# Ledger of designs, part 1: miniprotein binders against BTB/POZ domain-containing protein 19 (BTBD19)

No score or structure here was measured in a lab: all are predicted.

Target 1, 291 residues: BTB/POZ domain-containing protein 19 (BTBD19), of Homo sapiens (Human) (c9jj37)
Amino acid sequence: MEPLGLVVHGKAEPFSAALRSLVNNPRYSDVCFVVGQERQEVFAHRCLLACRCNFFQRLLGTEPGPGVPSPVVLSTVPTEAFLAVLEFLYTNSVKLYRHSVLEVLTAAVEYGLEELRELCLQFVVKVLDVDLVCEALQVAVTFGLGQLQERCVAFIEAHSQEALRTRGFLELSAAALLPLLRSDKLCVDEAELVRAARSWARVGAAVLERPVAEVAAPVVKELRLALLAPAELSALEEQNRQEPLIPVEQIVEAWKCHALRRGDEARGAPCRRRRGTLPREHHRFLDLSFK
Structure headers, positions and changes below count from the first letter of each chain, unless a header shows other numbers.
F, E and O stand for the ipSAE by ESMFold2-Fast, ESMFold2 and OpenDDE, each averaged over both directions (binder to target, target to binder). V2 = 0.75 x the mean of E and O + 0.25 x the DockQ between their complexes.
[cut] stands for letters that were removed.
The coordinates of atoms that the task and the answers printed are left out; those that the model quotes come from them. Centres of patches stay.

## First folded at step 8 (miniprotein)

Design G1 (from B0 with G43A)
Amino acid sequence: SKIVFIRIYAWRHSPEEIIRKAWEEAREYAEEGYEVFIFIYGATEEELRRILEALKELLEKAGLKVRVEVEDGYIWIEARE
ESMFold2 (binder alone), alone request of step 8: mean pLDDT 72; pTM 0.648

Design G2 (from B0 with G43L T44S)
Amino acid sequence: SKIVFIRIYAWRHSPEEIIRKAWEEAREYAEEGYEVFIFIYGLSEEELRRILEALKELLEKAGLKVRVEVEDGYIWIEARE
ESMFold2 (binder alone), alone request of step 8: mean pLDDT 75; pTM 0.689

Design G4 (from B0 with D72N Y74K)
Amino acid sequence: SKIVFIRIYAWRHSPEEIIRKAWEEAREYAEEGYEVFIFIYGGTEEELRRILEALKELLEKAGLKVRVEVENGKIWIEARE
ESMFold2 (binder alone), alone request of step 8: mean pLDDT 72; pTM 0.666

Design G6 (from B0 with R27A K56I)
Amino acid sequence: SKIVFIRIYAWRHSPEEIIRKAWEEAAEYAEEGYEVFIFIYGGTEEELRRILEALIELLEKAGLKVRVEVEDGYIWIEARE
ESMFold2 (binder alone), alone request of step 8: mean pLDDT 76; pTM 0.712

Design G8 (from B0 with H13L)
Amino acid sequence: SKIVFIRIYAWRLSPEEIIRKAWEEAREYAEEGYEVFIFIYGGTEEELRRILEALKELLEKAGLKVRVEVEDGYIWIEARE
ESMFold2 (binder alone), alone request of step 8: mean pLDDT 71; pTM 0.645

## First folded at step 11 (miniprotein)

Design M1 (from S15 with I3F)
Fold by ESMFold2-Fast, scan of step 11:
Structure M1 (fold): chain B 291 residues (1-291), chain A 81 residues (1-81)
Amino acid sequence: as target 1 above (291 residues)
Amino acid sequence: SKFVFIRIWAWRHSPERIIRYAWEEAREYAEEGYEVWIFIYGGTEEELRRIFEALKELLEKAGLKVRIEIKDGTIWIEARE
């Protein structure tokens, strides 16, 4: 064969280890980040950041000047997540953990690190559990990560009872809660779902400093009140008098289904059963609407 | 120049609290010579628009040079003196 120029490679691990030694190392550093609430100093190298990340290239500019470089303050980024970003930029590899991956994913999206974003997405899907899934859903909805959103919804559908009792569930935005309330595959009874929505709205009301009913307004139309038995509707009306959550008109539409002994085809009184819907006598009349 | 980056999750706070926090942080850091970048994520279109209008007015009234835009469900703010 004719001789060709060939690209040959040294051993990857020693090369990566050498660059990893520069992460948060004040030796040779030319930029200092002050990260997190604890204001931890993190030392880095402008040339490595700028050539690996367009965001840092724009942020750091051409040169720090003849004096000491000015600090970059990242007060809302957890230190552990920022160190993971640096590890990736320096070595093209990163160790991901369940407890920090969502913050690393957020930083990857924020800094435009597409490859790190994809690695974080793959890891999140692999380590989804009851405690993580609602927080992961929130990140997915916030950044428009459709594939992660679908995987989180599917996990919650399979583990509905447990997921709805988590802190992560109570802290969901209305936008993130909405896909769950629209799911026919949600394995939870409507009476439990109404209670979960009330708890969610109470937490939101405290955080957003708004009335419970206003916080719930974007999502309550998805509650399928026609699935509730007469005694359950009466109890809901009494609770609604003490703590308004659902418009009275929506409860009236549910009572119409009982009075007429049939479901409403129009989306003014949702009657479609969910996977977790417990049987009630009047459901026999609602089922007649599904041919 | 010095830089500061602040991330705010819009669904975790009332719009009034977000406006106050962002305005106070931007003003204080800009007065110390920082270029301030604030990213506000995850509000409804209505909430983000309200926050946008209020912050633009408050920051400009404080004498800051401000660039502020809503893009892809996020408010991006750059403020400096």
Scores: ipSAE 0.635, ipTM 0.882, lowest interface PAE 1.5, mean pLDDT 87

Design M10 (from S15 with R12M F39M)
Fold by ESMFold2-Fast, scan of step 11:
Structure M10 (fold): chain B 291 residues (1-291), chain A 81 residues (1-81)
Amino acid sequence: as target 1 above (291 residues)
Amino acid sequence: SKIVFIRIWAWMHSPERIIRYAWEEAREYAEEGYEVWIMIYGGTEEELRRIFEALKELLEKAGLKVRIEIKDGTIWIEARE
């Protein structure tokens, strides 16, 4: 039972402005964060952090005085993203930018800030472009953000050729690449997709310190080699001898489709066309029908 | 007390490099009196298991009080003196 009464409000702007003035202000601060590669000091207030965020409540405790953590080092969080989090916690508003929103989104997920997460998701969808979409897809896959994943995949399907040429594409995890390679709606020819997969695997091999073929192993089954013309398969086979990427058995299955003039998708010889698949003479012998 | 949070993306580095980096950071910060929190996001179950086993052994041998767990594709590490 709630007591009878009327709720009345003061003006929001002066109240918000006063709280905004406390962001990264050493006056009245009782915790110091050291943020980013630059090790920038950021001053904050335990009561505001703890009442607004369960992560900080657990981290900073409920009792003032001795034992309060200081400094708190956040070496892997960009300073700009952390300041955006603080702005939101203090004022219930935040200014989002295309260049930093994925880091703010990551922090919101990490700190359990559901409302900030939703605001970031809305902003990301509005500012998706060729340069941002693969990085956004990676964040979505990493944290299980299903709606963002679907929106990123749809964007890449509509802008496939440009997206596959980005640095963000080359830096995708195998888990994030898989939904793209499984898509019938990619507006890219299979020969180009094989080249993109090889470039992706080369970058991954250098970063992960593993052979190209090992990095590619989780994703190469999704490549529809039966769609390639004989000359393209011959070239791929030669390149595969120089730099292994695809199991020889998979290339053999594609040749078998040409020799037998049939595709057998159930037997591991996928020949389903994509939206960007260029017609080839042998395609008349394969079941490319979506019916 | 002093605290440090370290985020690592598992798909961006070899398991060997992740293990070395996390172990070095945890040891150095703990020696300076920090409570160390490391979160390793992403990676395959095989990679995370390998990283988990190696870091548990290395951090315990260093004499640190360690809590480490794998949850939802993430390794959570808490280490301190």
Scores: ipSAE 0.615, ipTM 0.869, lowest interface PAE 1.4, mean pLDDT 86

Design M11 (from S15 with H13Y F39L)
Fold by ESMFold2-Fast, scan of step 11:
Structure M11 (fold): chain B 291 residues (1-291), chain A 81 residues (1-81)
Amino acid sequence: as target 1 above (291 residues)
Amino acid sequence: SKIVFIRIWAWRYSPERIIRYAWEEAREYAEEGYEVWILIYGGTEEELRRIFEALKELLEKAGLKVRIEIKDGTIWIEARE
């Protein structure tokens, strides 16, 4: 019987350095990418891409003509993010930055690079702040990244006032906004949340070229209008006539809670308090227990 | 052998704008000899279905060979002349 073979290793650093030197190097390249809106040429090696990434294996599966690279145009991928992907594929390491990590994460998900995805997720969680969290939440919701979604929601719950005033908040999809509007732990008053939802719907209406009310329709039912005082509901009705946001029927249900003095038993008028809900006189007649 | 790969965020534009943009890009690049791959991420099932049906009809009517796949909230489109 022959003795079992033994795996031995050379020095890691010189090996990695040699492979790193091939990133965006036209020497020995056999594919050229045209990346980003700036149309930056990026040179790569089909064998390294294909053996490390099933997406590139599929994309580059047909053999190119002898000696002539076939152009691959990636006009919607930022050049910096694509170069980070190449760095990872060639060296099994990557330098991540706060300003670009969400684009690198997007590319890792898109190209099926699970290890790079996990590394990006770990980095995003460590660098979460008020300015980044809503953008990170959007990426998490878009790609079904449940753990990141939970971490982003928890961060927003802890920093609600600041987070809801960011550009990232205003640019959230309805699907990404829903988990926030369903949270009992948001540290904002319902009157402020209604104002934030209107601002969000206005920005969405401009971008989607749709009426404000239509943009708000998927999320507006989560607003707990029964928590608003009569004067606040009256003001909301008046504003709603000028700029429709909330179905008239939903406002009517909130008024019924005031008139009938019944809380959670009233249909279509949720009365559960949020962590940031300010006390109002009529709240004594509602069941305001936390979920 | 020439390939163009385009990413579209479904939630950032109206379905009508997404259809128009994807249609114009697919036609232009396919006419230049590119194999066109379009990934449309996000959006509701209703929105994605509407985009899928409209875009398939437009691309086939233009005489382009089209492969479209909806999977896990994403539309994959391969179009070629």
Scores: ipSAE 0.574, ipTM 0.834, lowest interface PAE 1.5, mean pLDDT 84

Design M12 (from S15 with R12Y T74R)
Fold by ESMFold2-Fast, scan of step 11:
Structure M12 (fold): chain B 291 residues (1-291), chain A 81 residues (1-81)
Amino acid sequence: as target 1 above (291 residues)
Amino acid sequence: SKIVFIRIWAWYHSPERIIRYAWEEAREYAEEGYEVWIFIYGGTEEELRRIFEALKELLEKAGLKVRIEIKDGRIWIEARE
C-alpha cells in the first residue's frame, strides 16, 4: 500500500483570473465562433471547451485538423449569454445578471452544462419578480424544469393580477398557461381571468397566424364559467358572437348551472372557487368544494 | 468543416414561419459549405411532425441531405450539402 496522497490547492482567484484572460482572446485560440444576430467573433480554445463540455467535445473533437480552423456560427445565441458560458467553462465561475440569466440558462441546457444550469436556476428563483416570472415559467415548461415551474406558479399565485397584465403573460404557450388556469390558488376573479385569456388568445392569434378560438381551444375548458353571474355570462355570450373565444356549448353548460341551480353533473372543477373568486348570489346553489 | 447551429422556439411562431425561416437559413448556409444543425424546442408533437415533414421535403428538393434525430427531449435536424 502506498502512503495516502494529500490533495493540496493553489490560490483559486489567480488561477481563475489567468484562464478568464483567455476568454475571447485570439492568443492561442484555435476556434472562432460567430455569435448572435450581430455576428460577433468570439475566440476560444478547443482543448478547454472539449474537456469541460460534452457538446463541444462532440463538435470540436480532441485534435485540430490540418489547415485553417473553420468558423462555428451560433446565430440564435445572444453574444452576452455565450460569453457567460465561456467564462464558466474556463473558470468554473460566472457573473449572472437578471436581464440575461434566462438566456444563459437556455444555453446551459442546450450544451448539457448541469452545474451551470443549477447555478442559473438558483439565481432565477432569487430574482423572480412580476416582469420576469412568466418568461421564467415558459423556459421551465419548455425544458421540463419542474422545480422552477413550481416556484414560478407559486409566485404568480401570490401576484396574480400584476402577473396577468405583463407582456410575458401574453406570450406564454398554452402548455405554460394551463398550470395557471388549473390553479385554485390563483388570486383573481373568474371574470378578470376570462378577460386575460381573451387578451392572451388575441396576441397568440396574431403571432401564430391562427384564429382566436383555435389558439384558445387547448385552455378554455379550464375557465370556470359557472362562477360568472348571469349578467356577466350574457355579456360574454355577446362578445363571443363578435369574436369567438369559447365554444358555445361551454357557455350553454354554464347557463344550465344557473337554470338548474346546481353545479355540473360531476360536481367538480368547472364550479370550484379560486382564492380570488368574488362572491355572487348564485354561488349559494353551487358545490363550491374546498381543497 | 464549417458548422452553424440554429435554435427555434416552436410555441411562439406559426409553423409556416418556422418552416420558412429554417429553410431559408439552412439553404443559405449550406450553399456556403456549412453543415447546418437545427434545434427545435417546444410545440406539440403534431406541430413538430408537420414542421419536420415540410422541412425534410423542402431541404431534400434543394439537394441537401437531411437527418432528423429526437434526443434529450429536443428535435435535432441536420442538413448537409
Scores: ipSAE 0.542, ipTM 0.818, lowest interface PAE 1.7, mean pLDDT 84

Design M13 (from S15 with Y21W T74W)
Fold by ESMFold2-Fast, scan of step 11:
Formats: C-alpha cells, sequence, structure tokens
Structure M13 (fold): chain B 291 residues (1-291), chain A 81 residues (1-81)
C-alpha cells in the first residue's frame, strides 16, 4: 500500500481573524493606496494582492520597489468598496451592505474577481428595492451581466410607477432604458411613460450638453404613441412644439392610426398594449379585436 | 513606480467632456511621474472609438507612451512617459 496524503484543516476562525487584522494595517505593509475622493490612505500587502488577483499582480509587478513607498491612487473608487475587496482577498469572505454592494460589484468586475462578482450578484438580487434597482440595472447593462439585467427588469416591471420616479431612473443610459421601454410587462400607462421619458431626456440633455430631442432619439421609437387618446396625443403635440422630444413623423403615424381606425406595427405604428396600459375607447380597433 | 487608476462612466458625460477630462488628468499625473491607467465603461462602440482616437492622438503629441486596449463595451488606456 502506498502512503496516502490526507488534507487536514486547522480552525478557520482564528486563521481568518489573523488575516483580517492585516487589512489596512500599516504593520508589514509594502504598498499604500490613496483611495476615493477623500484621498484615504489604505495599507496593503503586495504578496496577498498579487497571488489572489491577476489585476493587482499586473498593476503592482513582482518587485515592491526600494525606499519610499510609491502610492497607488484609486481616486474614483469609494474607500468602503475598496476595503471590502481587500477583506475578500485576505479572508475569502466579505460583509456586503445594500448601500455599497454595487460599488463592490463594480470593483470585482474591474479587478477580475469572479467569485466576489458572483457573491455580489446574489446579494444584489436579494436586496433589490425601488431605490436600488435602476442603479443595479445600469451596472448590469454596462458590464453585460445578463442575469442581473433580467432580474432588475422584472423588478421594475412589477414596481414600474415607483421606479420611474427615482433618481436612478433619470440617470440611466439610453442602453439601459431601452429594455424597459421594450417591455410589454411594464406596469405603467403610456401617457405616464411618455412623461417619464421626457424627464429622463431633460436630465440627460443637461448632463450630456445636447438638445433634449438628440438625447431621446435612441429611445423614443419604443414609445407606443398609438395607445394615446386623441386629446392626449394633441397635448403631446403642443408639448413637442415647446420642447422637442419626439420626431413629428412619429406623432403623425399615431394620428394615422386614429384616422384609419387601425394599428399595424409593421407600418411604423406600434400599438401593442403594456401590462399597465389603461383602457381607452379606441383600443378596441388597434388589435383588430371584435367589440 | 507611482500609479494612478481612473474610472470613467461614459454615459454620464459627453464624449468631448470625457476626452478633455481624461486628457487633463492623464497629462497632470504623467508629468508628476505617475503611470496612468484609464478605464472607460459604457457608451456606444462609436463613442468609445472616438474617445480612443482623440486621447491617443493628444497623449502621443504630448510625448507620452500610450497603450490602449478596447474590449467589448469598454476601453482601457495605459499612459507613461
Amino acid sequence: as target 1 above (291 residues)
Amino acid sequence: SKIVFIRIWAWRHSPERIIRWAWEEAREYAEEGYEVWIFIYGGTEEELRRIFEALKELLEKAGLKVRIEIKDGWIWIEARE
């Protein structure tokens, strides 16, 4: 019989506690990060960072450098998020909070920490609420996190009116707004959705220093104007004269649906109802229904 | 060596503002002896390409050695003297 190697483990708690004590501890540190807008010094250990994370291995190299410590400046990373990353790298565990998890997720993606990324994704899904969901959607769309994107869209579909009134909604990119505007399950009336899109475009116009209509151009084609009653469509035309948002041609197509008493998406007149669409008299003919 | 890492969210600024800000930050830090790493996330492929081309031209004209990598949905820039 050949000798067998058996893996045995010491107690996890004392081991983890000892390594956690080194997080942001100048004792034995060989690298100093200057983190966040507040320029907080954070002390770390190159060997632990490099062996746990390929990004830090590349960033720091193999030599610590002689003499005075050379700082690594991470001015755009919140200090709390960076400390959470260090906790994970040192102990293989991290305490996640609703208020910081999206920043920790962003750092995990940036640094290529796949396990931390998955842990953050699981946590975000569990703590989704009206105030967090649009910011989470933006992170999901930015980094191609398909499962998180689907879960955020589903949450917004169920809580549409509240979500559309958040700061997070107003700050969405056009790419992140598109899946919401394409959703048949969105629990909001089209008149309210048009108002939300206008508010979103106004905020975007100020930030991007471009006209409202230009900011809205990538998303307005998803607005189902044919669902609006004649009085609502007339009011939209007047608003559009004061503050251009929607191409005149798109409004004309909606009026043609009313005049011809038909809806046909193939002819540039989207008429499909959403889950939150309030009934209007003309809706009976848009779907060729017999009433 | 001294290193600075800068994260930019493309959807929160015009491309012109991103180019100006990234150029100013990269130049200032590089002049102080920092190796500058810039990560730009989001934006359209056209916007990212425009930012890439403009920053590369500006940084190289300033005498900096520039290394740029474009990945799906984002770009990173490494600039050093």
Scores: ipSAE 0.541, ipTM 0.822, lowest interface PAE 1.7, mean pLDDT 84

Design M14 (from S15 with T74Y W76E)
Fold by ESMFold2-Fast, scan of step 11:
Structure M14 (fold): chain B 291 residues (1-291), chain A 81 residues (1-81)
Amino acid sequence: as target 1 above (291 residues)
Amino acid sequence: SKIVFIRIWAWRHSPERIIRYAWEEAREYAEEGYEVWIFIYGGTEEELRRIFEALKELLEKAGLKVRIEIKDGYIEIEARE
């Protein structure tokens, strides 16, 4: 007969502390990473990395020999984020911070660390604020993280004016900006949204070394110009002459709505109000039903 | 062996700049004896395909042993001398 075994446990904290002491410790290390722009050396242990992470198992191998890579340069990964990944792999726990969690999330996705990915997602959602949300949205769109994308869009819808003024907003890809510009729930007036789109396109033009109008082309069709008052449209035309942003034809369609006093939907310029749309007299003549 | 991993965000650069940066980094690190891994994330399918075609040609002409694959949402490059 097989006797019954009993599983007993030692104290968790000393065990975890011992393993934590191996993080970036050259003693017994058998691989060296060079991490970040500062080229910080980070020492690690192949057996721990490989048994905890399939990415590192493939990279570092499981057999001893001279073919083991050293150093491994990770020039585009911030040192703090990489150390957080190592902490998690060694101890199954990690301290997450608002300022670094998106980089830790990115590394977790890249290295296939599903549990760390979920922990980072839970933390990001909990600590979303005006300064973080656009950067979080970009990460969500880039890696197809649908639930995070929905939570970020909802946050921006509720805090639109503040979010549109952040650096993170200016750095959004067109793919990440489109869901925002399509939202009826944005708590921002269309005149302010046009200004925000222009600022976004200016930053993109400088970075991509392309004309402002070319950078804006994928997104400007979502701007609801028919919601703008005549004086606002006139000002937009003047700005458009100095710095092209929106096709002249799109502005013409908005003027046509005003001239005809019709509720007809303009092609390329929807007439629906957003949650933040301020009332204007001409709105009486447009089909501006709010959902 | 020595390895370098480089991440590039496609939406932050023109395709021309991405191609130049990736090619220059791959060449310089490979000349120093590194195995070069480059991951290019984001961008449209059209942009990624254009980058893929240009980099494959440039890296092969540079005499590097290259494996380049376009995946769903990114490009993965391995290059060495």
Scores: ipSAE 0.585, ipTM 0.858, lowest interface PAE 1.6, mean pLDDT 86

Design M16 (from S15 with Y34W W76F)
Fold by ESMFold2-Fast, scan of step 11:
Structure M16 (fold): chain B 291 residues (1-291), chain A 81 residues (1-81)
Amino acid sequence: as target 1 above (291 residues)
Amino acid sequence: SKIVFIRIWAWRHSPERIIRYAWEEAREYAEEGWEVWIFIYGGTEEELRRIFEALKELLEKAGLKVRIEIKDGTIFIEARE
């Protein structure tokens, strides 16, 4: 083994600072990105992008054409998030902010940047709040980020009333809403949850240009209508005639639980109390008890 | 080469709007010699299959060289003249 090779390192900070100076710097740039809704020019270096990221290696190809800067349009990516990605690729470090981290996370998943994805996930969990959590849940469900999904659901369970009133809640996909509606730990009463689901479906109906009932169809079966008092069911049935949300058959099943006063007919997750369920007289016969 | 990359969130639009938007963007850019990359995320299996089939038919009918793939709830489209 002679001679023995020994790895030695220079100072990290000057090295990192030198590479950071190349981010969005036209000096030696050989690709120009046009980023975001404002069409912001961002200058970059193909060799750094391709060596650090297989997505950019495939996107940019092997050789530049006759014109050295070849435009790449990324109109759907926020400029701030793209600059954060470039900083990470050039320096292996990035500064993350609450207001932009979900877009950086999205770009990291999209470009296959596993380390940046993990850093963003750690940061999101640390800075979760009422305003961010539903948007974070949507990203988690969209990309199959199971651990983030669990953390977001747990946060919403603890802060249900506030979270259900956010714009982020109204913009959730049906797939992202389902875990919330399946939760026994959700700290909100079923009457309020039905109102929240209707508001969610109204926003979705306007965006998707479909009837409210069609938008709600994938999620309404999770609503525990048997928990509602007779007066609340009557009101829901009347509102359902004006603006269909829930299949009539599902409301009928809730009425049967009341009429028959049978706990076994309300047995199971769809009829169980949630953490936020307010007591009602008929709840006495819905739940199983043991001696 | 000139490249355009488009991200579409499927849950934010009807399948009809996604098909129209993606088709118009891909056609316009590809006809001008651009390489077009479209990523459609987060639709239901049913919605994604419908979008996939419609876009494949439209892009191929327009004479564009197209690579379309559905993978784990995402549609990847590469279109070029």
Scores: ipSAE 0.482, ipTM 0.803, lowest interface PAE 2.2, mean pLDDT 84

Design M17 (from S15 with R17K W76D)
Fold by ESMFold2-Fast, scan of step 11:
Structure M17 (fold): chain B 291 residues (1-291), chain A 81 residues (1-81)
Amino acid sequence: as target 1 above (291 residues)
Amino acid sequence: SKIVFIRIWAWRHSPEKIIRYAWEEAREYAEEGYEVWIFIYGGTEEELRRIFEALKELLEKAGLKVRIEIKDGTIDIEARE
């Protein structure tokens, strides 16, 4: 029962420094990547990539080609993000920056690098701000990153006004926008949310080459039109005639709430106030919790 | 041999544009001797199935050796001449 051997370790810093020196170093390299829009050459080592990452093992194979290595083109990956991935694979450490972390996270998910993914997720949560949060939400929804999705939604709930005016917001997929429109905690008034949804649908319509109403269809039912005052509903109807966004039937249901002076119990959430909802007189009969 | 890896965000373009772009890029790069890898991320199951079926048919009809799989909201394509 006495152990016959003992594991001992050398100094970590010199070992890490030696491996870091191989990143983008043509010495002993056997693969050349052409990375980003700038088509930057990046030199690497098949054995290190394949040993550390199953994606590269499958992509690169075992043996190099005849003589001179053929290039691997990664035109859609920013050079800075790819170099960060290489640093991590070679040294098991990486420097993360706010401006590039979402692209490093995307690459980590794409290449199946679970530990790097985790490190990027921790960093993104710490550096969330108004300009980053919608882009982070899109990445979270696209790759099913539930914890990041929850943190992004919570940030947008607390900073709704500013977040809804960002380019990132306008570029959200319907799937990423949906959890925001379902939130009772959004600190924004429904009239402003309707305007934000219209701007979002206009951008989507231009990009997808589809009518505004068609782009909005998956999300528009989450807009709580019963919260709007009669004058605001009238203005929405007029705008809807010029640029269709919302089914006429949905606007009719909102008018019924005004006429009956009561919430529609059968419709669930569509008349509930959000955290940012501005008071209106008719709110007294829509929501038992109205103050 | 030469390899090219192309990333496409399914939610940023119509399915028709994604199909056309992916097919044309795969064909042109394969003709230049590249082994083509395309990853298409996001989109609804319906959109991804439509893209998958159209690309499989177009790429195979063009005479390319093609591996296409769909999983977890992603389409993974490998094509070569």
Scores: ipSAE 0.604, ipTM 0.858, lowest interface PAE 1.5, mean pLDDT 86

Design M18 (from S15 with A10L)
Fold by ESMFold2-Fast, scan of step 11:
Structure M18 (fold): chain B 291 residues (1-291), chain A 81 residues (1-81)
Amino acid sequence: as target 1 above (291 residues)
Amino acid sequence: SKIVFIRIWLWRHSPERIIRYAWEEAREYAEEGYEVWIFIYGGTEEELRRIFEALKELLEKAGLKVRIEIKDGTIWIEARE
């Protein structure tokens, strides 16, 4: 039987330091990236990129052609995020910051860098706050990052009032907003949630160049209009005439809950209380307990 | 060879604008000698498939050498003149 070989290692620090010196260094570089809106030149080494990352192996090809190599343009990638990716590929370590981690995470997913992705995910959950959480939720939903999605939803449930006021909230996709609107643990009153949904739909309508009602269509059925008082429903109905958001039929169903005083039988989602639901007189006629 | 990589967020634009933007960018860069790579993120598998079919037809009719596929919920495009 042949004896097993023994793997031995040199010191990691000198080896890492030598490779770190090559990051964005034109010395021995054989590819130049033009990165971000600022068109910053970033120098790199094809052999290191290709052996560390299958995406770059595919993107750069096997051999450069004869003559002067032309640059690779990454106009939609922030320069700081790309430099973080290079640092990781060259040194197997990276310094992460709250302000750039979501873009580094996006690049890690985009380039198939599983370990960098996991490191970014761990950092995001550690530094999650009101200003970051909706943007993190969008990234999680976009890339199917289920555990990050659950952590973001839980954070928003605990900090609902503040989170709904952020720019990140207004920029959420319908797919990312939907789990929030389905949550019984959302600590916000339904009247405030309807206002937040309208603001969200207005921003989406401007961005997508579609009517407000069309943008809202995938999510409005989750609004629990039966929780609203008669004066609130009347105001919503008037606003809906001026700027359509919710199907008239859905508003009619809420009025029926008031008129028919459905009592204990009204256990559907439109009547279910959220953690932030403020009491109203008509609630005495509805089973509003949440789970 | 020249390469350009473009990221597009599906949920930030109408499907018509995404198709037009991706086609215009691919055409303009390919005419200048670039190999164009485009990632289109977000949306449902159905939405991605419709965008895939529309872009494939447009880019091939424009005479560009193009490879388009849906992989892991993303549309991936390579186009060159």
Scores: ipSAE 0.356, ipTM 0.735, lowest interface PAE 2.9, mean pLDDT 83

